VH-VL binders against Probable inactive ribonuclease-like protein 13 (RNASE13). Designs and how they scored, part 12

Target 1, 136 residues: Probable inactive ribonuclease-like protein 13 (RNASE13), of Homo sapiens (Human) (q5gan3)
Amino acid sequence: MDIKMQIGSRNFYTLSIDYPRVNYPKGFRGYCNGLMSYMRGKMQNSDCPKIHYVIHAPWKAIQKFCKYSDSFCENYNEYCTLTQDSLPITVCSLSHQQPPTSCYYNSTLTNQKLYLLCSRKYEADPIGIAGLYSGI
Short names: E, the ipSAE of ESMFold2; O, the ipSAE of OpenDDE; V2, 0.75 times the mean of E and O plus 0.25 times the DockQ between their complexes.

## First folded at step 3 (VH-VL)

Design d1 (framework fv_romlusevimab)
Fold by ESMFold2-Fast, scan of step 3:
Formats: C-alpha cells, sequence, structure tokens
Structure d1 (fold): chain C 136 residues (1-136), chain A 122 residues (1-122), chain B 108 residues (1-108)
C-alpha cells in the first residue's frame, strides 16, 4: 500500500476493497463469515458491525468517482458522490437469527450504484461507503 | 510527534461566554476529526461531539446542542469550543481529542490535549 | 441507551496483576478501547481494539473482550500505574461513543 495515501483512504482500501474477490475454503459458511473473521483477527477487535460493504473493483477505478465529490452526506459529515456505474458489491449483514456475539453474517453479492464518502470536495480519495443507491 | 495544546484555565460568571482552543501539531490536521470531551469535577468522561477538520462541519451529542459551538482555524491547525450563557453545571475540564473521521466502530481517541479547566461561579 | 459498568476501585500490591473489568450487554460484539488518566492529567490511550497496544505502551498492559465483559490486565504493577481507567465503545444505536464510569487503581 502507498504510504502517501491519507489515513482514511488506506483504511477504506484495506477494509472495503477486495479485487479480485478472494475465495474462502469450503469450510467457511459464506464470503462474509470468512472476511469478517479475517478482518477481526487482523484488527484484533471483537466488534461485529451490523453491516459492512465490500467493493470488488480496482482501486484506480473507484478513485475516479471522488474526483467531483461536491455533494455532502450529513449523516457522515463528509463529502460524497454517487457512482455513475453499478459496481459488484458484497453486503455483509449481521444475522438476526444468531446471537450478535457469534458474529454470523449473511453474504449478498449484488451490482449496484453506491454513495462513496470522499476525503474532500474535489480531487479527493475514497474513504468509505455511505450506502447503496437502492438503500440497504 | 503528535501534540494537542489547549488554552489556559478560565474563571467566568454565570451568563458569560468562554472560548477554549486546541492547537494541533505533528500530523496532517485534516486527516483526523477533532473531538471534545467534558469531565465535571469528580465525574467521568463525557463525549460532546466532533468537528470535521477538512469541511469545518460540527456534529454535537444530544446534550450539547445550542449553547456549544465547535469551530476551526485551519491556517493554524486550531480547533475551538465556545460555550455561551454559562451555567454552574458547565464547570468542568474540557479536553480536545483526536479521532478517526469515519467507520464509527473504529472510533477511539489516540491523542488528547492537556485539558482546560472552566470554572463558573458568581 | 448503552451502558458500560466498571468497578469504582481496584487495589493491587506492587508486582502483582491488576484486572479491571468493563461490563456491557454483548460487549464482546463491540470494539473496546481503554484510557489511563493520572491525577491532574489528560487521558492516555493504553489499549485499542480490545487488545492492541499503541506505540510507547509497555507490554504488561493487555486486554480481552468476550461475552458481556471486557478486561484490562496490567501485569507486574508499578506505583506509576495508579490512575483512573476508562473503557469506551461505539454505540450504533445512539451514534456516539460511550465511556465507562471509570475505575480507580490503587497500588498498595
Amino acid sequence: as target 1 above (136 residues)
Amino acid sequence: QVQLVQSGSELKKPGASVKVSCKASGYTFTDYAMNWVRQAPGQGLEWMGWINTYTGNPTYAQGFTGRFVFSLDTSVSTASLQISSLKAEDTAVYYCARGLRFLEWLLYFDYWGQGTTVTVSS
Amino acid sequence: SYVLTQPPSVSVAPGKTARITCGGNNIGSKSVHWYQQKPGQAPVLVIYYDSDRPSGIPERFSGSNSGNTATLTISGVEAGDEADYYCQVWDSSSDHPVFGGGTKLTVL
């Protein structure tokens, strides 16, 4: 990873970009259970976020969307932009059928436009995902 | 190295206003949010809210709307907290603290200012 | 409204191990961060993400988090470790960080 990336962009790249999409051994029950276990181990935390998004596209393609990020997402207090293209995305949703402490996730692979959080108004780098265009 | 240096203690009368400043150094000011945390005498830590250092937009915790204003002077890497219409209950140590701007479940405060004591008495 | 519960005080003899607990419903599903505050001083981050140490924090500080209890463990306690210790998580329901009430560690 490029050490000149802003802190937010480096974290976003590490936690929310997976291209090409990795395959987990058949012992794992779904993509998200494998990914979230890996991330929790790497970050050394026990937190199981209710929702997590992963984009399966090259970083360079994602960076282009934040070049003109003149909208503002009040909920995140950050600039944001809607991607012009649908992107392959995995939605990791914490299961309501299991105790939250089990960190069991449902994995949904979809193609959607999304709202990217950008580090600043123009010529910015992606730092997160505000949500999906269709809402989730 | 990262440092957050706050302004000196203040003694104010009820109804007055006070402005506490927090000057950052040793890092890129706009990469991190600046948070404000209050500690009343003999009490624990209470998060007041944060300000986005790039956009200048503040977010306040529910108990800190109205009389409390967060602001920035980006040219000198300084964040400020202003409290208007001071009440005795505002007597506390006020801390600025650096935090990550996004991903709520990653929010922690890695560096803190030394604190500014604000005493409100007649 | 999420609540973190800490014992008000813990006493430990020099060189022994201190354990400070932070109780919360399903806290094992959250990331817990720990701060040390010495009298008259600002808090200092000593553990983040349950068990990670910031640079400069000695290895005798460690953390764990499972079920309903997170624990800050200080081995080989020194007089200089006397302080108030606060745990902290992010509460998605209220969209803000939540601090525990603090534990005063006394080294006897």
Scores: ipSAE 0.017, ipTM 0.655, lowest interface PAE 6.4, mean pLDDT 84

Design d10 (from r6 with heavy chain Y103W V104L W105L; framework fv_romlusevimab)
Fold by ESMFold2-Fast, scan of step 3:
Structure d10 (fold): chain C 136 residues (1-136), chain A 123 residues (1-123), chain B 108 residues (1-108)
Amino acid sequence: as target 1 above (136 residues)
Amino acid sequence: QVQLVQSGSELKKPGASVKVSCKASGYTFTEYAMNWVRQAPGQGLEWMGWINTNTGNPTYAQGFTGRFVFSLDTSVSTASLQISSLKAEDTAVYYCARGPYDWLLGSYEFDYWGQGTTVTVSS
Amino acid sequence: SYVLTQPPSVSVAPGKTARITCGGNNIGSKSVHWYQQKPGQAPVLVIYYDSDRPSGIPERFSGSNSGNTATLTISGVEAGDEADYYCQVWDSDSDHYVFGGGTKLTVL
């Protein structure tokens, strides 16, 4: 069980945390095209995700939010929490595809609160991002 | 061998209630959400809402609150839809459909559907 | 509330290509799924995540999704393809699934 949780957090750390924000090689057209190309190479499926979020903050700062994971996000079937602090985030949104495998992304850097997915209720590990907080 | 088998057709009077069941087999019931879809005679598909099969919490689409109740019996891998105070406009075929939870993999498809339950409300 | 718009009907001759559109504001940012429904039967998933085919669906079924329009393309249409076709998305703003109004494909 613990091993499964560790794998989930490791994937989140590897694929959705980038601190300090890295510059991708000049061969790529922007941050997200470089990141998503790297991720597709590591994922078992070669799909073009429509949206992907990357947090630019230290792992320890992110881990603290799941200490108080008391909410449950029904559509993800996971515990979740709203970060009380705004975080620097890159939003990678799919612009277009060039079949069969080329994906092209827009990169948007923003600073806002987000809904963080947590491995369990209270004292949990971050395992994903449910979405961004847009305000009411 | 994934199957969703729904209960038989129902003929009801206005003001009565009806309960439609959907029995799942061939997979772990709690690993997939159950969705309900309505199709009135000659009309298109209308999403009614879904129920989290792990928590039992229902979510209803606009227009399907109050008289409509989604429930589960996880011991028999069955989801149910209850409609109270039946009206003529409730006449429709009701479908259950399996949906995934994982948005990270783009898992918003309904890959298996029940055969449908016809509910007819007439005096 | 998010709305998906489909033409009510499309007619195509056997062996030709049918194109069924699904219009939605910025639908290219969403994943589109397509269902085939024959009279008296439950819907069947024919395309998921814009362009992927479930096992058993012929390769003459394909999909695309960009900007404000998603398209289901059926090449070499056969009489057996005559059915109603529905597009569907998950609207993350409302946490709701949305279906298009459906398109009746007639093979003449």
Scores: ipSAE 0.042, ipTM 0.709, lowest interface PAE 6.6, mean pLDDT 84

Design d11 (framework fv_romlusevimab)
Fold by ESMFold2-Fast, scan of step 3:
Structure d11 (fold): chain C 136 residues (1-136), chain A 125 residues (1-125), chain B 108 residues (1-108)
Amino acid sequence: as target 1 above (136 residues)
Amino acid sequence: QVQLVQSGSELKKPGASVKVSCKASGYTFTEYAMNWVRQAPGQGLEWMGWINTNTGNPTYAQGFTGRFVFSLDTSVSTASLQISSLKAEDTAVYYCARGEPYDYVWGSYEGFDYWGQGTTVTVSS
Amino acid sequence: SYVLTQPPSVSVAPGKTARITCGGNNIGSKSVHWYQQKPGQAPVLVIYYDSDRPSGIPERFSGSNSGNTATLTISGVEAGDEADYYCQVWDSDSDHYVFGGGTKLTVL
């Protein structure tokens, strides 16, 4: 999966968890445009990530998936686990960017299992999303 | 139906000035940035900068400050490039190109999706 | 200033696959657009945001972007594909668009 940035659990909580899902003010063209504008400001980063995932579930529910990380994801150098349940997710995909630093995103609501990155093998915290479960 | 139509070729002496125009049609002019791109004979594409069609504010790439001025006439959906104190090295084809929309626009493409046909500016003594 | 590197030329036989590379430091974190320019004509956008095609561009054109290299792939190459190809990115550090030097595709 295309994840360009991994972050610590505190940053993951603030940037990738939105529960209950907030409605952005008028003037933003879709959910992701409001969220990504906020996220880039908070990270002090002018980059336009190509893809960003937002989970719409309570932190405690998400945290339980990292209670035991059953595998190690070599590509990310982190422990990882596939969620047991499908989660409500917004996928923010970069549509375009315009000078000076504007980024425009498409918002897609979906309900899918995903690969969580976990801080350690046992009693861990979620620190990122490696990707969505592509299915069988 | 979206079109960018540029003014005709120009032959100028060193020290003269030239104004290249780019007339837009088929879309709302103020919703998309206008970019300028230069191509010297036998060379590649070189981005010169852009102008915000909503605010009128220009941004110039390094190397295109001073003698180069981007302007707009929104009443006729036209962007213009003026080059003053022309030099031989300004000989090139100048293109206008539509940038990405300032807000999401349904059905819009990304990158520079529409280009003018180009205006050849030749500077010779 | 950010620099994009393209090979000056690529030659390919009709019906074969051409691959045109665009090298840049950590270019996989940027969005790459590709333009086709035929002699005496304005450029035409053929791929935007790494891999998407504008309406009217044949399926033979595809793109990828990872690490330090973006690639434009043209399968089943036809004589009409002979042109110069340019990659382009927005460089957020300088707030500038940057073009590659261009690659001349020759169909032998």
Scores: ipSAE 0.000, ipTM 0.520, lowest interface PAE 14.1, mean pLDDT 81

Design d2 (framework fv_romlusevimab)
Fold by ESMFold2-Fast, scan of step 3:
Structure d2 (fold): chain C 136 residues (1-136), chain A 121 residues (1-121), chain B 108 residues (1-108)
Amino acid sequence: as target 1 above (136 residues)
Amino acid sequence: QVQLVQSGSELKKPGASVKVSCKASGYTFTSYAMNWVRQAPGQGLEWMGWINTNTGNPTYAQGFTGRFVFSLDTSVSTASLQISSLKAEDTAVYYCARGGYFDWLLPFDYWGQGTTVTVSS
Amino acid sequence: SYVLTQPPSVSVAPGKTARITCGGNNIGSKSVHWYQQKPGQAPVLVIYDDSDRPSGIPERFSGSNSGNTATLTISGVEAGDEADYYCQVWDSSSDHYVFGGGTKLTVL
């Protein structure tokens, strides 16, 4: 089962923020395989999420976007905001899996705006990523 | 005790085929990938590729496609390397080596003793 | 294709320190493993993940990896350390393990 993007801010910080971008044990097949293996160890379920986003920016810089979280994203039942700045992001996309134990991910680096989920209206904490801004 | 035991030396003529086997013991066979490494006389180590022991899917290094086939018999914890249409350039010691663990690419911590394949007319 | 460069040979006097280098573009971002191979024998892992020793490998063996050079260091060299030494990395761009050309260590 896919990971829920409606995680509280502590979990969001742990699972989706990586700044400065760390090198996971160099024995992994690329960044996302290291990260996703680490995440599966922390999660109570061992599902292979089909997509996961990681932001490479300081937590303080990310928190500022939820200061003006006045939109509501019905699909997530949470407040949300579009980041005003493009952020460096790694997109981890599931390439294949060998159940029950292994997931293989492709790592894609990008720099773009994204939709953040926020814990409440105004003066809120980031709790997840709804998606990337396509530029239209 | 982890152990990899390979089949005995082979002397073959050009155009023949050979199958080298590597029997694993002392660990869960399907938890680690099996690698194949070639060493020509007086030369260094050359990685040929690996096989996922859980799925049976092989990956070949450039230069080892076509004539080289990796296979498994999980019921007897054995990995095999088959070389078809043998050439003089295939004369080498062939090693199997344990490495790779799920998503983690591990060092080759255990090696077979090697199988010498000699191709001569 | 990623290439690892080792000196073909290194000579050292008994009791001194031998240093075997492994050069590669940005090798410091990769995990380097080192193997010892004596004549007629299979390789033996002596260092993994840049600097860790397997059980049974003497503390005289150590490793480092930074920038474009990884180094295997053998202190207090003994005659029994004569062997070929190979460095190895995983190259994510090609999805291949890559070995260096090997270094013959001679104790004179």
Scores: ipSAE 0.000, ipTM 0.526, lowest interface PAE 14.0, mean pLDDT 82

Design d3 (framework fv_ontamalimab; at its last look DockQ between E and O 0.06; V2 from the best seeds 0.00; counts 0 for: pae E 12.0 > 2, placed apart)
Fold by ESMFold2, look of step 7:
Structure d3 (fold): chain C 136 residues (1-136), chain A 121 residues (1-121), chain B 112 residues (1-112)
Amino acid sequence: as target 1 above (136 residues)
Amino acid sequence: QVQLVQSGAEVKKPGASVKVSCKASGYTFTDYGINWVRQAPGQGLEWMGWISAYNGDTNYAQKVQGRVTMTADTSTSTAYMDLRSLRSDDTAVYYCARDLRYFDWLPFDYWGQGTTVTVSS
Amino acid sequence: DIVMTQTPLSLSVTPGQPASISCKSSQSLLYSDGKTYLYWYLQKPGQPPQLLIYEVSNRFSGVPDRFSGSGSGTDFTLKISRVEAEDVGIYYCMQSIQLPYTFGQGTKVEIK
């Protein structure tokens, strides 16, 4: 569990947190394509993931949501929690306008609540994102 | 260890075109953009445009819009700049330069050796 | 476009003496993320430019500590605490807060 928390949290921090968000020049289109290429290299994964979420908030603020996880997400076999506030997020989604082997990504900046996965019920770290809150 | 090696000097007549190559090594080519910057004799640096080595997206400086095409070949890790309808004021040294790693944005962190293009007349 | 203005355009300096170069931008280079997108490059004789200082004050890998950058907003300075023969060349400031990327006119540093 300690090893899982250390490895999972570090991977999540490295691959899913960008705060402050890197400010690229107007018209630059490399954010998600660059990020997803870096992520594939770090994870030694040749597949092009269909979707990836990047949170643009301080790590300390994100960690607080996993201090106590009041739910268990059975589809992920992990504890989870819904963030109390909307967070600024970039959604990197694999484009259908090009072959998936080209790994071309569209980016969408949005502000939404998330379902965070937590490594345990108490005093845990975030280890993933189960999805975005769809609303009422 | 990062290296950008450009094609050799060119002498052209007005109205011709030139295509300069920039071969990258020592890093993952698709993780970075490639900028093209030129320097006329005795003058400063002028940004010409940018290309994504990942997907081929481009942005061109207004002064050269319509006369320039930038491409990238990921199989050879080589970027190209094709400048058409050459004029005498296009005489310059043309550089390629790398600019972006996702977490550490360092525009123009490594430069090619430069390619002298001379437009006679 | 953001205009980058360097002063002086030329410096003659005695070896071992300090040098200072000013760069002014026509707009603030401070972005809402708290970062300031100002860079310095050195072009030695017969060589391409090389990155010296990034984000105002951070030395690029392998850059000697006699080089330092400072400034904020629209006003920036590059200092060389003790000029050496290898420091001869043209120094450029550059902004990357928006396209097109723009450079200052250059400051030629020579030893007298």
Scores: ipSAE 0.006, ipTM 0.539, lowest interface PAE 12.0, mean pLDDT 82
Fold by OpenDDE, look of step 7:
Structure d3 (fold): chain C 136 residues (1-136), chain A 121 residues (1-121), chain B 112 residues (1-112)
Amino acid sequence: as target 1 above (136 residues)
Amino acid sequence: QVQLVQSGAEVKKPGASVKVSCKASGYTFTDYGINWVRQAPGQGLEWMGWISAYNGDTNYAQKVQGRVTMTADTSTSTAYMDLRSLRSDDTAVYYCARDLRYFDWLPFDYWGQGTTVTVSS
Amino acid sequence: DIVMTQTPLSLSVTPGQPASISCKSSQSLLYSDGKTYLYWYLQKPGQPPQLLIYEVSNRFSGVPDRFSGSGSGTDFTLKISRVEAEDVGIYYCMQSIQLPYTFGQGTKVEIK
């Protein structure tokens, strides 16, 4: 496991995997607001990402999708794969109304197939999410 | 065989800090997480938090949030739980336990022997 | 937080007789992966807890077959077909479907 894979995989796990799903204390303005505030702290970044996906599944269950990834996604300069199964995810979408010093998000819990970014062609680890499968 | 061996008993004054260690062996330390659970005398089990030895991520129970810090030393396969601003109600036996988070979900499958922490003036 | 409620809190059993402990959760413990994340632990006197049953009905390694777990959704039961002296201790149910992990109050099992 090279350094790129390690860093990418660890970051992806830290930022985009929440299993089991955390229950934030009462008073939080929602799952995504709590999560994204945590993420921003970890990333030391005050920017508000437009969309963020969180997967609620064991890491190994996610890893298996990258084992046979032989497709290269030019737009991301990474290998990628479509998950064969739908995964429980939370979609955090940036709200149009933003507080002055924080990021406000809408939370959508759903089951979707994902386009995963993989660290290499075969026997790879997930390092990101390119997007949701829209069907067809 | 999987083993978790914790540090010895501690006696502390209110306001002090305590750091309990949990040395893991018999498995790949970085493939799992470590949970910390405490048990006050004659009471039940209370989850304190979790640390991933995979990426160092942590999640703390709200009750101890701000007073607890969990760390993991991968070089020694040892997890640490630091609890600050100790109060009398922190008196308990503290347990570490393995968390099989990255495989089939099997938390607390193996436990340390426990560390008694007594907080008294 | 998910509240785990055990009944009874204390149980005295004659050796060789069966025992049953109930555990109810405030929310369903069935996850999207089809698994139900309910666990049973036994804490023998002077010892740390030890895993007995995982995911409702699976016996952990080394656990005698006299222990069995059942249930679904929010209602679960641990059964001991023939209680032995070594089964004395406090039994806890626990959920892991979401953080924080939460335990039942514990059920103290004693021998008559």
Scores: ipSAE 0.018, ipTM 0.675, lowest interface PAE 6.4, mean pLDDT 89
Fold by ESMFold2-Fast, scan of step 3:
Structure d3 (fold): chain C 136 residues (1-136), chain A 121 residues (1-121), chain B 112 residues (1-112)
Amino acid sequence: as target 1 above (136 residues)
Amino acid sequence: QVQLVQSGAEVKKPGASVKVSCKASGYTFTDYGINWVRQAPGQGLEWMGWISAYNGDTNYAQKVQGRVTMTADTSTSTAYMDLRSLRSDDTAVYYCARDLRYFDWLPFDYWGQGTTVTVSS
Amino acid sequence: DIVMTQTPLSLSVTPGQPASISCKSSQSLLYSDGKTYLYWYLQKPGQPPQLLIYEVSNRFSGVPDRFSGSGSGTDFTLKISRVEAEDVGIYYCMQSIQLPYTFGQGTKVEIK
């Protein structure tokens, strides 16, 4: 990993990159239920995010895409880039929630291009995922 | 309880290598990362690098890049720091320290007792 | 690298009196998530450092409430309301907003 990683890139690495992919995290049914529980603990909030993406690729393979971060994603107020390659991704989608605390997720494994959020224009580091490429 | 136990003191000659161990107990080893921090005699703290116990990813400080290797053995819950081409200014107490949130929110919540490495003559 | 500067470098305190340590960073430690990545550690003589305060003002588990942290942006303060004998040691501030992690040069607190 890069010597001078900013917190945004480290947070992205921790919460959105999982390589090699863990099957059935301890104490949970399905990948996303375990991961989302872990994330909610780290974020110290009780929210049930509607969707979360996890990339199953090494950091260096992902970081290189932000070298060419020349687009700006207005709705995120960040620079962004479409990945050149399709990447293995788990999509965690909220199925239902049971107040006050439980969130239940579906885990979908897919392989597709995505929009990465980058810390600056050119020679940047990944800091998030804007969305998946629809292909249309 | 969370505990990090390091290997004993080492005395090395310039040009030699040293391998320091840090054995973790009291928590799930693969849920955390291990940082290595050194302290030269009478001096402050200097970060050397980090390793993920989960996947073995590393990040090394510029000053030791190219002569340090950090590894983690999940079967023994032990992290290692191997420093090569030792110089007199590598004389320090070397600490391992747990990164509770891996990289992001709460670094160095628990520390090992330290390993004195002396590089002389 | 982000440079962390502490003042004073040493402090001699009568037991029961307050102590205050300043820490300045060369860049803001506030991130866009609203968090400030500033931490305080105490190294007692012959021991490894121990975490005292995380994210500017939160006491780590087991840390007495006589310790308090405050500040924002680039200027931070650690206060001890009534210094006890067990508080002797070297205090370090540290930033984690950007690698490498960097520490202040340390403030030695001793009893008169």
Scores: ipSAE 0.356, ipTM 0.791, lowest interface PAE 3.9, mean pLDDT 86
ESMFold2 (binder alone), look of step 7: mean pLDDT 92; pTM 0.940

Design d4 (framework fv_recibokibart)
Fold by ESMFold2-Fast, scan of step 3:
Structure d4 (fold): chain C 136 residues (1-136), chain A 122 residues (1-122), chain B 108 residues (1-108)
Amino acid sequence: as target 1 above (136 residues)
Amino acid sequence: QVQLVQSGAEVKKPGASVKVSCKASGYTFTDYYMHWAKQAPGQGLEWIGEINPNSGGTNYNQKFQGRVTMTRDTSISTAYMELSRLRSDDTAVYYCARGPYFDWLLYYFDYWGQGTLVTVSS
Amino acid sequence: QIVLTQSPGTLSLSPGERATLSCRASQSVSSDYLHWYQQKPGQAPRLWIYGASSRATGIPDRFSGSGSGTDFTLTISRLEPEDFATYYCQQYGSSPYTFGQGTKLEIK
């Protein structure tokens, strides 16, 4: 668990934004197996995250959601905002793993509203995803 | 190499306050939450609260609300926990622990300070 | 708050034996947010298993974690002398973040 140190916005941009959506080599079983393998290599981390979200939209559009929000998400201790528009999102869910090195993921492509974490009210850049919107 | 180094042991009278420090090195101090936990003699761990070193924002366990204050000094990469109106049941080892990298939402405590023993004696 | 109950409180075994430690949550906890720490007397806790099943860096493969919902387990396939310690489960799913009371592994 040697996590590379990066500033929040750069790491979020690198790991959670993919636009236009890239296709990984056919040897992988779906989008997420390729992406998560790449991500683990970049982080030099053998960890298998249980869930990961990827937004398929331009960075500038995603930044705009944070600029006017003053909502606060207490369990993350940071400002947050609900995107009022649905965004194309891939949900990567851990299916199974063979320790120490192999992780297998299911890929689900969906259009969802989501809660963005915004680092600072006055500078407000997206730094994470708090969750997906549920109407019920 | 990541290290969290805490201040030395303290002996206090009931009603006094204690301020424990936790100096971070080997990483960017403002990129990770800092947490504090209590361990009374022979007992398990109890979460006290957290601070975002970038914003200074805090969140406390309601058990300690009104008696605990967390602060930080980014110029020296140091976090502080102050506990006021000390009682005998505050006698414990207090730990600081590094929370998750903010943008990497894995939410575990990967590095811990060595602990600070606070003794409250009548 | 979510209460984590560990069982047994104390487990007396010999080196070479298999150990099974349980952690039960009062409410469902996402596996992503359940972790295990090892603590030896006079030392700080150390991250051991995170996300219910992933070994932290440097942790031997004789340790494994499993579980979901409210029931989680830490298993040590063949105990070594250095494994005798107290193990704590912890949830990070909702504030306040809580720890179990610990299971102490002791030599018979």
Scores: ipSAE 0.000, ipTM 0.519, lowest interface PAE 14.8, mean pLDDT 80

Design d5 (framework fv_mogamulizumab)
Fold by ESMFold2-Fast, scan of step 3:
Structure d5 (fold): chain C 136 residues (1-136), chain A 121 residues (1-121), chain B 112 residues (1-112)
Amino acid sequence: as target 1 above (136 residues)
Amino acid sequence: EVQLVESGGDLVQPGRSLRLSCAASGFTFSDYGMSWVRQAPGKGLEWVATISSSGSYTYYPDSVKGRFTISRDNAKNSLYLQMNSLRVEDTALYYCAKDRFLEWLSYFDYWGQGTLVTVSS
Amino acid sequence: DVLMTQSPLSLPVTPGEPASISCRSSQSLLYSNGYNYLEWYLQKPGQSPQLLIYLGSNRASGVPDRFSGSGSGTDFTLKISRVEAEDVGVYYCMQALQTPYTFGQGTKVEIK
């Protein structure tokens, strides 16, 4: 929605946020198979990422988590924060692939806390997901 | 090379149950989705059920939902269709079809010869 | 449900002449990824159906180039440039965009 978003946050918004959760694409075998096909076409790449996360929450709610980011995630060289609230997310996990044309994904809908990447260079907007909270 | 062989078709009375089987060979069965498609005598094709490669996802039209169950046994290279509460209008030749998935599209690249199910008194 | 309507239902053709079959869907089959989720199948007399075309215009392996699929959204056409005796049978279109997957009623192609 916000045309002033930097490239990193714009890509995250476009590819990893889906709210309200759309009951689309219809007819695909699972939410992720349709979504990942759309993403590969839009990004013009043939890669089959092993995992992809989709958050089903309003962008403004997700942006607010980065306002409280006080941690640095060295593996990602970015600031990060654990969401205080559990969020509905879909986990797209690569099941198998038949290069060069097909990637097959399992769709897992879950409700849990996650580690959000908040880039200072993009004015502390969310730019990715570092991982899911395991509940330890 | 690729072969699908259906079995289990029979003459059965309304309200009874029947289980169809499909034996697959010539390809890696566990890598592909599978479907059942039927054809009533003198009529066109009607999709009945689809199952994903792992068996985690199944899809049905409303006409059979709650009565038919598609399942698979990847260790045995076998596909099944459990048909309960059979009706006269379920009378058809039932085809097993290999589902080649491309760009998230189901298309049936190989079909078996079919097994005839007749539901009548 | 998406309704698939074919025309004509019967198509007598002289060998060597072209044939054209129409398929119309009650809803658009064009998905946001730019593909039309429309397929064509042929059932020869006494045989199982066989795949001809997928994703609107892509010819399946082993299908002669005299077969072509075209169209987008709700209006699709299957063309046979020069009909041969082996092409007789019933042709079905199918939408695979959403469940339930639905077939057209079929078009019987026969030699005059």
Scores: ipSAE 0.000, ipTM 0.539, lowest interface PAE 14.3, mean pLDDT 82

